# Ledger of designs, part 33: VHH binders against Protein Abitram (abitram)

Target 1, 175 residues: Protein Abitram (abitram), of Dictyostelium discoideum (Social amoeba) (q54td9)
Amino acid sequence: MRTLIERYYSQYYFIDTTITDPNLTEDQYVNQHTNELAVIGVAPSHPVLQQEISKIEFKENAINNEVSGVRKTGGFKLQSNTILCVITCSNGKEYFLRSCIKGKLLEINKELINNPSLLKTNHATSGFLAIVEPMIKDKFMENPGLIKFEEYHKLRNIPIQKGPVFLKDNTNDED
Key: E = the ipSAE of ESMFold2; O = the ipSAE of OpenDDE; V2 = 0.75 times the mean of E and O plus 0.25 times the DockQ between their complexes.

## First folded at step 19 (VHH; framework vhh_ozoralizumab_d1)

Design u8 (from t7 with R54S F102S W103S; at its last look DockQ between E and O 0.01; V2 from the best seeds 0.00; counts 0 for: pae O 11.8 > 2, off the site)
Fold by OpenDDE, look of step 19:
Structure u8 (fold): chain B 175 residues (1-175), chain A 125 residues (1-125)
Amino acid sequence: as target 1 above (175 residues)
Amino acid sequence: EVQLVESGGGLVQPGGSLRLSCAASGFTFSKYWMYWVRQAPGKGLEWVSEISPSGGYTKYPDSVKGRFTISRDNAKNTLYLQMNSLRPEDTAVYYCAKGTDSSEHTWGSADMDVRGQGTLVTVSS
């Protein structure tokens, strides 16, 4: 039986291939929904989750170039290495978080600005960074640095826990 | 307890406009995808609109695209549906619905778990 997440998301992780130090685990997740939109966030392995976060600032382009309303042509074009936001830790350390995929920026999580701790408490859900419309839909894995869920867990020695999934009575939506 | 209360329904003539509201409580409204769905007499539930947590993304089926506009005020915990150019086939009970959120990296737009009691929209000459 497919889990809820398996039904609705393809889970990927972004590993910065420019980093040669294997001890650096500034990883991000890219969850692609069945509607092809991708949710970008911080992976469990990312060291920022071990820090006290002072502030989160999104890049100016990210703030000003969100797509609003009905999908329109245009919007801010993201490269996989485009920086979405900077996280400042209490110790002065800064982390740069990226788009991870080529695409169109649809939304940034502005809640992170007002509540930076949300990134730590809910990194996998409400603490997401951004929503991106991928430009590479059928070739998602061609985004540099992206690896599959299983590969990530192996790479970072994170056990895959299989637990009960509570099925909900969902209303139908149209993709 | 999650509560969604729709309002704004009524009788309108074809070509008319109506604005629906949905008051949300019992959850952090600003964190969730929200939806409008409708059920016409004798028909099944139909999805009619989707909006992201911040409102930066919206989606519509072809049946209502260009006529309906979903929006939200997170400060007021309120979801809206502006309906223009209404047609008799738009007659239905309209429900606002909450998107799901799971702790297992499940976040997004295709899962609705709670809806309100609905508000009736009747389009008739």
Scores: ipSAE 0.000, ipTM 0.240, lowest interface PAE 11.8, mean pLDDT 84
Fold by ESMFold2, look of step 19:
Structure u8 (fold): chain B 175 residues (1-175), chain A 125 residues (1-125)
Amino acid sequence: as target 1 above (175 residues)
Amino acid sequence: EVQLVESGGGLVQPGGSLRLSCAASGFTFSKYWMYWVRQAPGKGLEWVSEISPSGGYTKYPDSVKGRFTISRDNAKNTLYLQMNSLRPEDTAVYYCAKGTDSSEHTWGSADMDVRGQGTLVTVSS
């Protein structure tokens, strides 16, 4: 049985190639839902997952930013490098987490404000950062800096943890 | 009044180097993220680099990684862009930009404030 993420999302990762040390990579995930919206969060390789987090700060107007429905979307316009939040760790280290794609900010995960540890304990699920309406929805790999799920795990040598699978045939492995 | 004044552009050969400067005034420079953006002839603005208020964090798009280096001197209120291994595709007007929030509020969908006239970089043989 595939997880909800595997079932309803195409999974991509935004790779920081400026830093060549694999222990300093600040990678993020970008999961595109079948409805084309993207969920942005912290990838397993991100060093913040090994840190004690003291706080997570979002911009105040983004905390109050709410959009509804397709016709009435009015979120902030984002560039791929737009910072969504700043994570301050107990040792004073700061990490800057970004949109990773161009689009409109639909929602931030306000639960992170009151429960920063959720980012670490549930980074791929309820600990997401934001929901973004991508500018480039079709041909999603045209968004710069993204690689696919299998390539990411190979590149970072991170084990893929899979749930039980129900196999009827061998259809649609990712290219 | 916030002012950003770019300088250091010019004509260079492919493979050459150039160093841009941005003199900043009218705000507490050391508290803001700073950016370089560029506009090639007939194109829109392209983000080129960013630097944290302290200067300890930098980031670049793939198009310039390994060739461009952003830096800042907070004592002189000056932002720099060192451009090496220049290509004809780097031909553009280069602008510096101020972040719209201080370090305590370091993001936004429109977080770059471009105010200067820019400095023209032409890479041609």
Scores: ipSAE 0.000, ipTM 0.298, lowest interface PAE 10.6, mean pLDDT 77
ESMFold2 (binder alone), look of step 19: mean pLDDT 81; pTM 0.824

## First folded at step 21 (VHH; framework vhh_ozoralizumab_d1)

Design v1 (from u1 with T58Y; at its last look DockQ between E and O 0.78; V2 from the best seeds 0.75)
Fold by ESMFold2, look of step 21:
Structure v1 (fold): chain B 175 residues (1-175), chain A 125 residues (1-125)
Amino acid sequence: as target 1 above (175 residues)
Amino acid sequence: EVQLVESGGGLVQPGGSLRLSCAASGFTFSKYWMYWVRQAPGKGLEWVSEISPRGGYYKYPDSVRGRFTISRDNAKNTLYLQMNSLRPEDTAVYYCAKGTDFWEHTYGSADMDVRGQGTLVTVSS
């Protein structure tokens, strides 16, 4: 059985391949929906998840981003390393979170501005950072630093555990 | 006019310490990413450290991590590099560099503006 995200998303992780220290793991996830749009968020390995978050600030162009029409015209254009937001922790540490892929910004999660704790409690769900339309959908793995789900979990030595799964309807024997 | 003036280098024994300074002028220091880089004899430039405009993010390569500490004093427009446990392979001319504005920093790359004379660090018995 598969979780909802496994059924409808291809799961990738953005890794800085120039860093070899396994304790400097500022990874982000990139989940590509079957409609080809990508959801960007904080990966389980990211050190910010072990910090007390004071605030989350988005780049002004991302906040004022407008995408219109059936053709999806407009919108803030992104390189893979474009900074989308900065997280400031209560101890003064900062973390910079990026687009991870080249594409067009469709939406940021503005709820994080008013409720930063969502990033930690719901990082893979309602605590996502942004939705991006990838520039080259068939060549998604050509974005620098992207690796697939299984390689990520091996690289970070994180056990793979199933989340909630779809269950078949079962009849109960009542007698 | 952007000016960067490095100081604090010298001759030091292995295991010793030095503190480098970079006096900055001609720009709003607190708005910019800053770097230290070095050039050993006959080699290209090697990145040594970076620090965010507000000082809350800093990073080092494996070669210096745990021995070098970057810091900044935005009130004094000064960047620092505390260098401890120095080794002969740390011998180089050290330069500070002005980076991009806060939001323009790109992950895995940097536009570094190196323009000072540098300060020579020699680690030798």
Scores: ipSAE 0.653, ipTM 0.841, lowest interface PAE 1.0, mean pLDDT 82
Fold by OpenDDE, look of step 21:
Structure v1 (fold): chain B 175 residues (1-175), chain A 125 residues (1-125)
Amino acid sequence: as target 1 above (175 residues)
Amino acid sequence: EVQLVESGGGLVQPGGSLRLSCAASGFTFSKYWMYWVRQAPGKGLEWVSEISPRGGYYKYPDSVRGRFTISRDNAKNTLYLQMNSLRPEDTAVYYCAKGTDFWEHTYGSADMDVRGQGTLVTVSS
């Protein structure tokens, strides 16, 4: 039986193909809703999840981005390689998170600014980075570096568990 | 005017080490991604390393990973490349290159704007 998330989301992952070292993964997830909007976040394989996060920053124009109306007019145009946010760890390490897809920025998760630990504890759910309206609606897979859920799990040797695996946070699953 | 001046090159034996420096001027050094690139005799330009403006992010190609270390001192407007375990195939002119602003990094080949005159590194027995 398909879970609610499986019913309404197509799950993709962004893989940086420029990185050949499997130990230097910087993977992100892109969950596309049936309404075509995409939720962008940090994949379970991303090394930032093993770090103590001290700060999360968004670009100023992203912070000030306002989208209104039924058709979501306005918004910041994104390329797949557009930096959404920068994560600074307590040890000084930085990670740069990308849009992963071409589209229009609808929302950033401002809660991450005030509560950076949320990314680590709830990366698959409330710790998402942004909501994006894809520009390529019918050709989603044409975004460079995007692979499907099954391919990601195979690539990273992550077992597919019962239920939506992408919703597994570092904290206990909500019963 | 943007200026980049490399130094520290020279002749070294295989397995040896060198430390390159790049003095930057003419721009706000601390706001820009910086790179090392190299050109071996008869070959094209090869990316060697990149570092974020604040120095918290760095990346290497497989050819130099584990042997080379990029760093920067923003107070001194200086970029560094520590090269260890040098090999004959590392022989090249090494250039410091200026990248994009902090938020404008795209991982594209066009991100590098200006490079210095270069410094020659020769690895030979």
Scores: ipSAE 0.820, ipTM 0.917, lowest interface PAE 0.5, mean pLDDT 89
ESMFold2 (binder alone), look of step 21: mean pLDDT 81; pTM 0.831

Design v2 (from u1 with K59R R65Y; at its last look DockQ between E and O 0.65; V2 from the best seeds 0.74)
Fold by ESMFold2, look of step 21:
Structure v2 (fold): chain B 175 residues (1-175), chain A 125 residues (1-125)
Amino acid sequence: as target 1 above (175 residues)
Amino acid sequence: EVQLVESGGGLVQPGGSLRLSCAASGFTFSKYWMYWVRQAPGKGLEWVSEISPRGGYTRYPDSVYGRFTISRDNAKNTLYLQMNSLRPEDTAVYYCAKGTDFWEHTYGSADMDVRGQGTLVTVSS
C-alpha cells in the first residue's frame, strides 16, 4: 500500500551527506510529480522545525513571479543554491532555504508569509516552499545534491513516516 | 575603496584565546555576508567562518567548530572572530573577507573578497 505522495511523486532530498550533527542538517525535500513539476520544502531533519519561527521572507522577485499581465517574463530562473526565502526564528537565528534544483520558479507558497507556523505543522503538505519547473526532468538524480527517500531516512536515522493511505478501502478481489 | 583592516593577532600558547577584529569601510557593511579566512605558511587560503548580513546565521568547518565564534556589530562596521582552545595548527595569517549581498550567497564556493594585510596568529609553546 502506498500513500498519495508515493503514488504521484518521486521523493528526493537535498542534503549535505557529510553533515551528521542534527543541529546542522539543513535538509530540504524535492518531490517530483508525475507531471514533472517539483515541489520544494523543508525536510523532517531540518533544525528549523524545532524552532519558534518569527517570520519568513521571500526574495522579492520570487514574490513578484505571479505570471501577471499579457506578456510573461521568462520566469524567475533558479540554480540549485539560489536562496528563495529566509526564516528568522524568535531567538534571532536565521535559516536559508534554497531551490535545490536548477529550473524555473512557478510559484511560492505565499501562505507561509501570513502563517509561518504552517511550515512546521504541515511541512510536507500545505507548508511547502515552492513549485519549480525542473531543467533536468528525466534522470532526475542528475540534479546534483539529491538522494532518494530510503537513503535519506537511513543517513538521518529518521523513522519512515507515511502519510494518509486508503486504509478503509483495501478490498482485494483478485482471486 | 573597499577597505578591510584586521587586528588582534599575536603570539599565544596552545589552549589560549585571541579575539580578532576587522574594521570595514567603503561599502554598506550590513548588506554583505562576511568571512574569516586564513593562510598557514606555504599553504593556500582556508575558509574559517561565515556570517550572514544580519548576524543570524553562522557556519564553520570541522577544524574550528566549537572553538571559534564569528560575530559582527553592524553599527560599528566591525567583524569579530573569538578564537578559543587554540592549537599550533591554527597558526596563520587571518583575513576577513567581504562576500556577496544577502540573497546571492551560496553554500558552495563564494566570491570572497580579501583586501587587508591580515593579522598574524602564532600558536606555539
Scores: ipSAE 0.716, ipTM 0.868, lowest interface PAE 1.0, mean pLDDT 85
Fold by OpenDDE, look of step 21:
Structure v2 (fold): chain B 175 residues (1-175), chain A 125 residues (1-125)
Amino acid sequence: as target 1 above (175 residues)
Amino acid sequence: EVQLVESGGGLVQPGGSLRLSCAASGFTFSKYWMYWVRQAPGKGLEWVSEISPRGGYTRYPDSVYGRFTISRDNAKNTLYLQMNSLRPEDTAVYYCAKGTDFWEHTYGSADMDVRGQGTLVTVSS
């Protein structure tokens, strides 16, 4: 039986192709809904999930964006390499998260600013980073660095158990 | 005017260590990504390392990964490159380069706009 996410989302992952070190797994997920909107988040392979997070910051233009997730006009234009947010860990380490796709920013998850731990506990669900309207709707795979769900699991040697693993939060295995 | 002045280069034996410094002026140092690049004799410019404005993010190519460490002191407007386990192939003129503003980083070589005059590092027995 397919989960709601499996039914209504096409699941992709962004792999940083500029990184030659195979041990660097700063991966992100891109879940495209049937309405073509994409939810951007941190992939389970990302090392930030193993860190103590002290702060999450978004670009000021993103914060001031008044476009909601259902609006298609007035959003901030994004390139695939546009930095959406910066995560600061307690040890001073920083991670920079990208749009992953070309599009228009509709919404950022402001809850992450007030509750940074949400990213670790619920990275696959409520801990998402942003909602983006893709500019390339019919050619989603043309975004550099994007790979399909199956390819990601193979690449990172992550077994598929009881549904897509990336849809599971760290605190909830039933998702 | 943006100025970058590299220092610390010299002759070192294989396996040796060297620490380079770059003094920055003419811009708000703490707001910009910084880089080290190098040019070996007869070769093109090679990216060596990058560091975020706050210093919490660093990257290296495979050629220097595990041997070189980039760091910065924003209070002193200074960029550093600690080079360990040096090899003959590390022989080059090393340049520090100014990158983009904090949020404007694109992960591309085009992000670098200004570099210093460089300092020569020679690794030879």
Scores: ipSAE 0.835, ipTM 0.923, lowest interface PAE 0.4, mean pLDDT 89
ESMFold2 (binder alone), look of step 21: mean pLDDT 81; pTM 0.834

Design v3 (from u1 with K59Y; at its last look DockQ between E and O 0.69; V2 from the best seeds 0.00; counts 0 for: pae E 2.2 > 2)
Fold by OpenDDE, look of step 21:
Order: structure tokens, then C-alpha cells, then sequence
Structure v3 (fold): chain B 175 residues (1-175), chain A 125 residues (1-125)
């Protein structure tokens, strides 16, 4: 009995190309589901995962968006550089996490507000930041700073795990 | 009216240190990203430091990283720039500049709308 629903995603990563510091790896992941919705989160390389998190805040407009399900109209419009949330560490350090893609905000992960540690323990799954409906569905790679799964792992010298949490749909690599 | 007043500039020898201050008024200082920029003789404006409204985030270009430190005291409406290991190429007029609101920060462009009159820093033997 397959108890786990296997979800297929095209996995992308956002690299801030404006950053010249090679030691700054504030990367984010963008996982696009087969239904074209994108899950935005913190990439394994992001230094916040090594920090004690004291607080996670979302933009007020994002919080007030009561989204249940797929919103085709009326969602908060996002640019790739739109700040979604701010993470404050116990030492006072702040990290600003962004949409990474153009689209409509469908949902923010409110659980992160109440349980900030969830980001560290489950950044690839339940610790996601937001769900976004992409504006560019067929041209996903046209979003600046997005790179493919393999390219990211190579760039950051991160081994590819044999059992990925999200299965990459190789058939959708035409994005 | 938004006002920014820089101070602390002067003549210093190579390898020396200097601390600049910027007094801000006319806006809610603690809500805005702040910057230091500089203009060397015969050159264009160069961004040298960025700090978030709450001070928990800072960023520096390669030219000054490891040598300069930006900080702020929101209670005093004051921005600071600690400059260490100064070099002749650091000679410039230094300006503090007001950035965007906390949530309106963008990548890659210092969206600065107002800067002060500047303070001259001269690094020379």
C-alpha cells in the first residue's frame, strides 16, 4: 500500500546573480508541480539553515490573502525580487527570502510564523515558504536567476541524494 | 524634508582607519534601507555599503568587503561607516543615502532617492 503520494516536480533553484560574494549562498528552490504551481523555499545551501531562527515574518499583504485552493484571479502579484518573508536569527542576523519568479501568490506557509524551526527541520517539504502561480508557465526558465537542479548541485558542489524528496519530472525539462 | 548630514571625513594615512557618521531627519529612519556611496575625483558614484532597516543585514562590494563596516543606531537616527585598512583608492567624497522601505527592497539596484552633501575622505601618505 503506497502510503506516500509521490509528487512530481521540476526542480529549479534561484541564484542571486547580483551577489558578487562567492561565500554568500542565499539560494532558494522553486519546485514546479505538474499542475504548474510553484513551491518556493530555502535551498540546502542557504546559510539560514545553520542558524538558530527566532522569528519568521511575512509581508502584511501576503498574510491577508486568504487563499484556499488555486486562485486564477485576484492573487497578490509577485515579481521575482518581491520579498516574501524575513527570517530573523537569534544573533540578530536577517535573511530576506523572495518570490524568485513572477506570478501570483496563492499561499504562504503560516506554520512558519508559529513554528520557525520548521524551516530548518523540513526546508524541502513542510517548511516551504509559499505557493505561487507562475505568470510564465511555458517559459519558466526565463525567470532571471533560475537554474536547473543539476546545474545547482554542480555549482554548489552538493551531492545529489539517491532519494530526492521531490521527484523531478524529466519530461517537463522544456521549461 | 528628508535630510542627511555626513560627518567624520578627513585626511588619513594608508592603512589607517576612519569612522563616518550620517545624521538622518525628516523621515522614519528605522523603516528604510540605508547606503553609503562614494565619488572619487573624476569617477562616477560607487555604492560601498548597504544595511537593512533593522540592521540585521549588510552587504558590501568586493572593493571594500572585509575593510568597511556599516551600522546604524535607529534610536539616534544615525548611520555609521567604519573604514579600516584604508587605501589611496578609497579617497572620495562619501555620501549616505536613503533607500527603500523595508519590504520594498529590490535586487541589484541601490534604489536611492536622497543623499547628503557628503564628507571628504583623503587617504594619502
Amino acid sequence: as target 1 above (175 residues)
Amino acid sequence: EVQLVESGGGLVQPGGSLRLSCAASGFTFSKYWMYWVRQAPGKGLEWVSEISPRGGYTYYPDSVRGRFTISRDNAKNTLYLQMNSLRPEDTAVYYCAKGTDFWEHTYGSADMDVRGQGTLVTVSS
Scores: ipSAE 0.834, ipTM 0.922, lowest interface PAE 0.5, mean pLDDT 89
Fold by ESMFold2, look of step 21:
Structure v3 (fold): chain B 175 residues (1-175), chain A 125 residues (1-125)
Amino acid sequence: as target 1 above (175 residues)
Amino acid sequence: EVQLVESGGGLVQPGGSLRLSCAASGFTFSKYWMYWVRQAPGKGLEWVSEISPRGGYTYYPDSVRGRFTISRDNAKNTLYLQMNSLRPEDTAVYYCAKGTDFWEHTYGSADMDVRGQGTLVTVSS
């Protein structure tokens, strides 16, 4: 069976396609669920995944929004470049992670505050940054700056890993 | 009142180095994104570099990446630009500029109206 991401999400990436230096590819993913909500996180190419993370900080308004709950009239509104969180590494490097899309913040992943290692071990799953209600839901590629899954993997030269690995398929006859 | 005072400009040969300084006053320097911007003769303003309030993030356009280094000393309220491998096309008046607060940074939205008087850099034999 394919992963939950492959079954329930359309996968997009927010990247600067002109950047090829892997130390500068601060790419993020945007996964749109079939319920139209978007999950925002760090893409596999992001240099922070090779760093020792000392802390992850979220904007105060984002923290207060989740504690107070989401209101129809009072939700935290986002532009594509709105900073959601800052990751500080042990070497002093900072990484700014952004909404990637225009919309309304529904939830931050507060687990990252107490357990930053989730970002590195589970960046595509439980280590997500935020859940956003997109302003543009129906024609999602009209959100500026996004590219699709296959193009992302081609541009970053990252092998596509799809589907589960079965025990029989993993064993070698010659081992 | 916000004041930004650039210094360290001068005449230098191609391949040479200069270090610019920007003394800041009238605001809490450590809370703001800071920029270097330049204006070559007869041209518009060109973004040169940016640095986060805590100094942990820097960014450069391709024209200067690898040659210029922005830094800040928040204890001294001072912004720096180390310029190496200078070229004649780097000749310009260099300004430091105050950006937004830590969380309010957005792409291309820095307020370039809050800048110093500039310091002239001339790269020539």
Scores: ipSAE 0.499, ipTM 0.787, lowest interface PAE 2.2, mean pLDDT 83
ESMFold2 (binder alone), look of step 21: mean pLDDT 82; pTM 0.837

Design v4 (from u1 with E50Y; at its last look DockQ between E and O 0.63; V2 from the best seeds 0.72)
Fold by OpenDDE, look of step 21:
Structure v4 (fold): chain B 175 residues (1-175), chain A 125 residues (1-125)
Amino acid sequence: as target 1 above (175 residues)
Amino acid sequence: EVQLVESGGGLVQPGGSLRLSCAASGFTFSKYWMYWVRQAPGKGLEWVSYISPRGGYTKYPDSVRGRFTISRDNAKNTLYLQMNSLRPEDTAVYYCAKGTDFWEHTYGSADMDVRGQGTLVTVSS
């Protein structure tokens, strides 16, 4: 049986194109729902998933400009390279996570602030970073650094088991 | 006025090491991404490293990764570049450059707005 993500999302990945070394894998995922909204998160290849996370901070403007029921129009405008949050590891390492796509910020995952470990345990589901309304709905692949599921697996030498397999959490938890 | 002053360049043999320093003034150093860039004779400007404001994140191109190490001392407003295993192709004028603030950083060198006068590094036998 297909998971919710497999049924209703198209999966893309954001790669830093300034680096050609395939061993540097600070990758993010962009899951586009059938309603065209995109869920932004950390790809399984990202080294942060192997670190002890001490803190997650979101940009203040992102927090303050989050679209709520009261705000039907407007919102924080995102570029593909817009930094959404910074992750601080226990060893002092930092990771900077980005929007990956142009769009409007709808929601940030505030749970990550209070429970940073959620990113490691549930990066593919409840550990997402943000929900974004894409500005380029019909031209999603025009976002710089964005590649398709198959291309990502090939690039990172990740085998595809029994056909296309969407991102899964480190646990068997469902969204 | 933003000022960046590089030092530590010189002549070194292949396989040798150098440590560059950059003294920064005229801005809140600890709030900005910082870069090292270089320009070899007859070539364009290329980035060789950058570091986050807090120093917890660093990036290197393939050409210098594993050999160069960027660091910073925010208390001293100083940027460093430790260069090991130097090669003739590393010969260049090296510049420190000011990047963007904490939340506005872009991949690559596009966000640099000010750089120093540079320090010459020559790697030759």
Scores: ipSAE 0.820, ipTM 0.915, lowest interface PAE 0.5, mean pLDDT 89
Fold by ESMFold2, look of step 21:
Structure v4 (fold): chain B 175 residues (1-175), chain A 125 residues (1-125)
Amino acid sequence: as target 1 above (175 residues)
Amino acid sequence: EVQLVESGGGLVQPGGSLRLSCAASGFTFSKYWMYWVRQAPGKGLEWVSYISPRGGYTKYPDSVRGRFTISRDNAKNTLYLQMNSLRPEDTAVYYCAKGTDFWEHTYGSADMDVRGQGTLVTVSS
């Protein structure tokens, strides 16, 4: 049994490979869904996960993004280095999180504005930053600056954790 | 209109310290990323540090990390660079540079607007 991420996503990371000090590794993940959309978030190595977060702010254009329906012209276009949000910690430190890939912003996770702690408790799941329609979809590694899941864990010395283990049951789950 | 005035350079022995200042005017200082950059004799411009508009994010290359500290006082429109454990390799003219607005920082050389005359730092026995 595989996790939902393992089942439906290819997992990539945007990192500076020259940085080895764990207090400086401002790494982000880029998970490409089988439908080709990308989910952008904070990687487990990011120092912000060790901080007390006071607020998360998104760029105003990202908040007002209207990519759907009759108004299909409202898409917010991204470069890989476009700043999506700033995280302010209780000690005054700031961290800037980026798009990581060139594409079109479809959605930010507005829940982070009202509930910043979600980033730390659920960074790989409900604490994602944004959903992006990538410009380069078919050979995803052609997006500059990405490395694959296995290479990331090797470079950062993070053990790869096994997905959830599900026990067998009968066919009735209402108990 | 934009004016950046560097000061605090001088001659210092290896292992010594200096504090550079940059007085800014002609723009809303607290709105912009700020840089220190340097140019050694016969070499190109090299970034030394940068700091976010609110002061909460700073960055350094390996060559100066742990020895140099950037800071800003937004009430005084002043940028600082505390330089400790100075080495002969740090000999250069130091400039402050106006960066981009808060959300527009690309972390590249195109972000840096050098306007002043700089301040000379010479590290020599």
Scores: ipSAE 0.667, ipTM 0.854, lowest interface PAE 1.3, mean pLDDT 85
ESMFold2 (binder alone), look of step 21: mean pLDDT 81; pTM 0.825

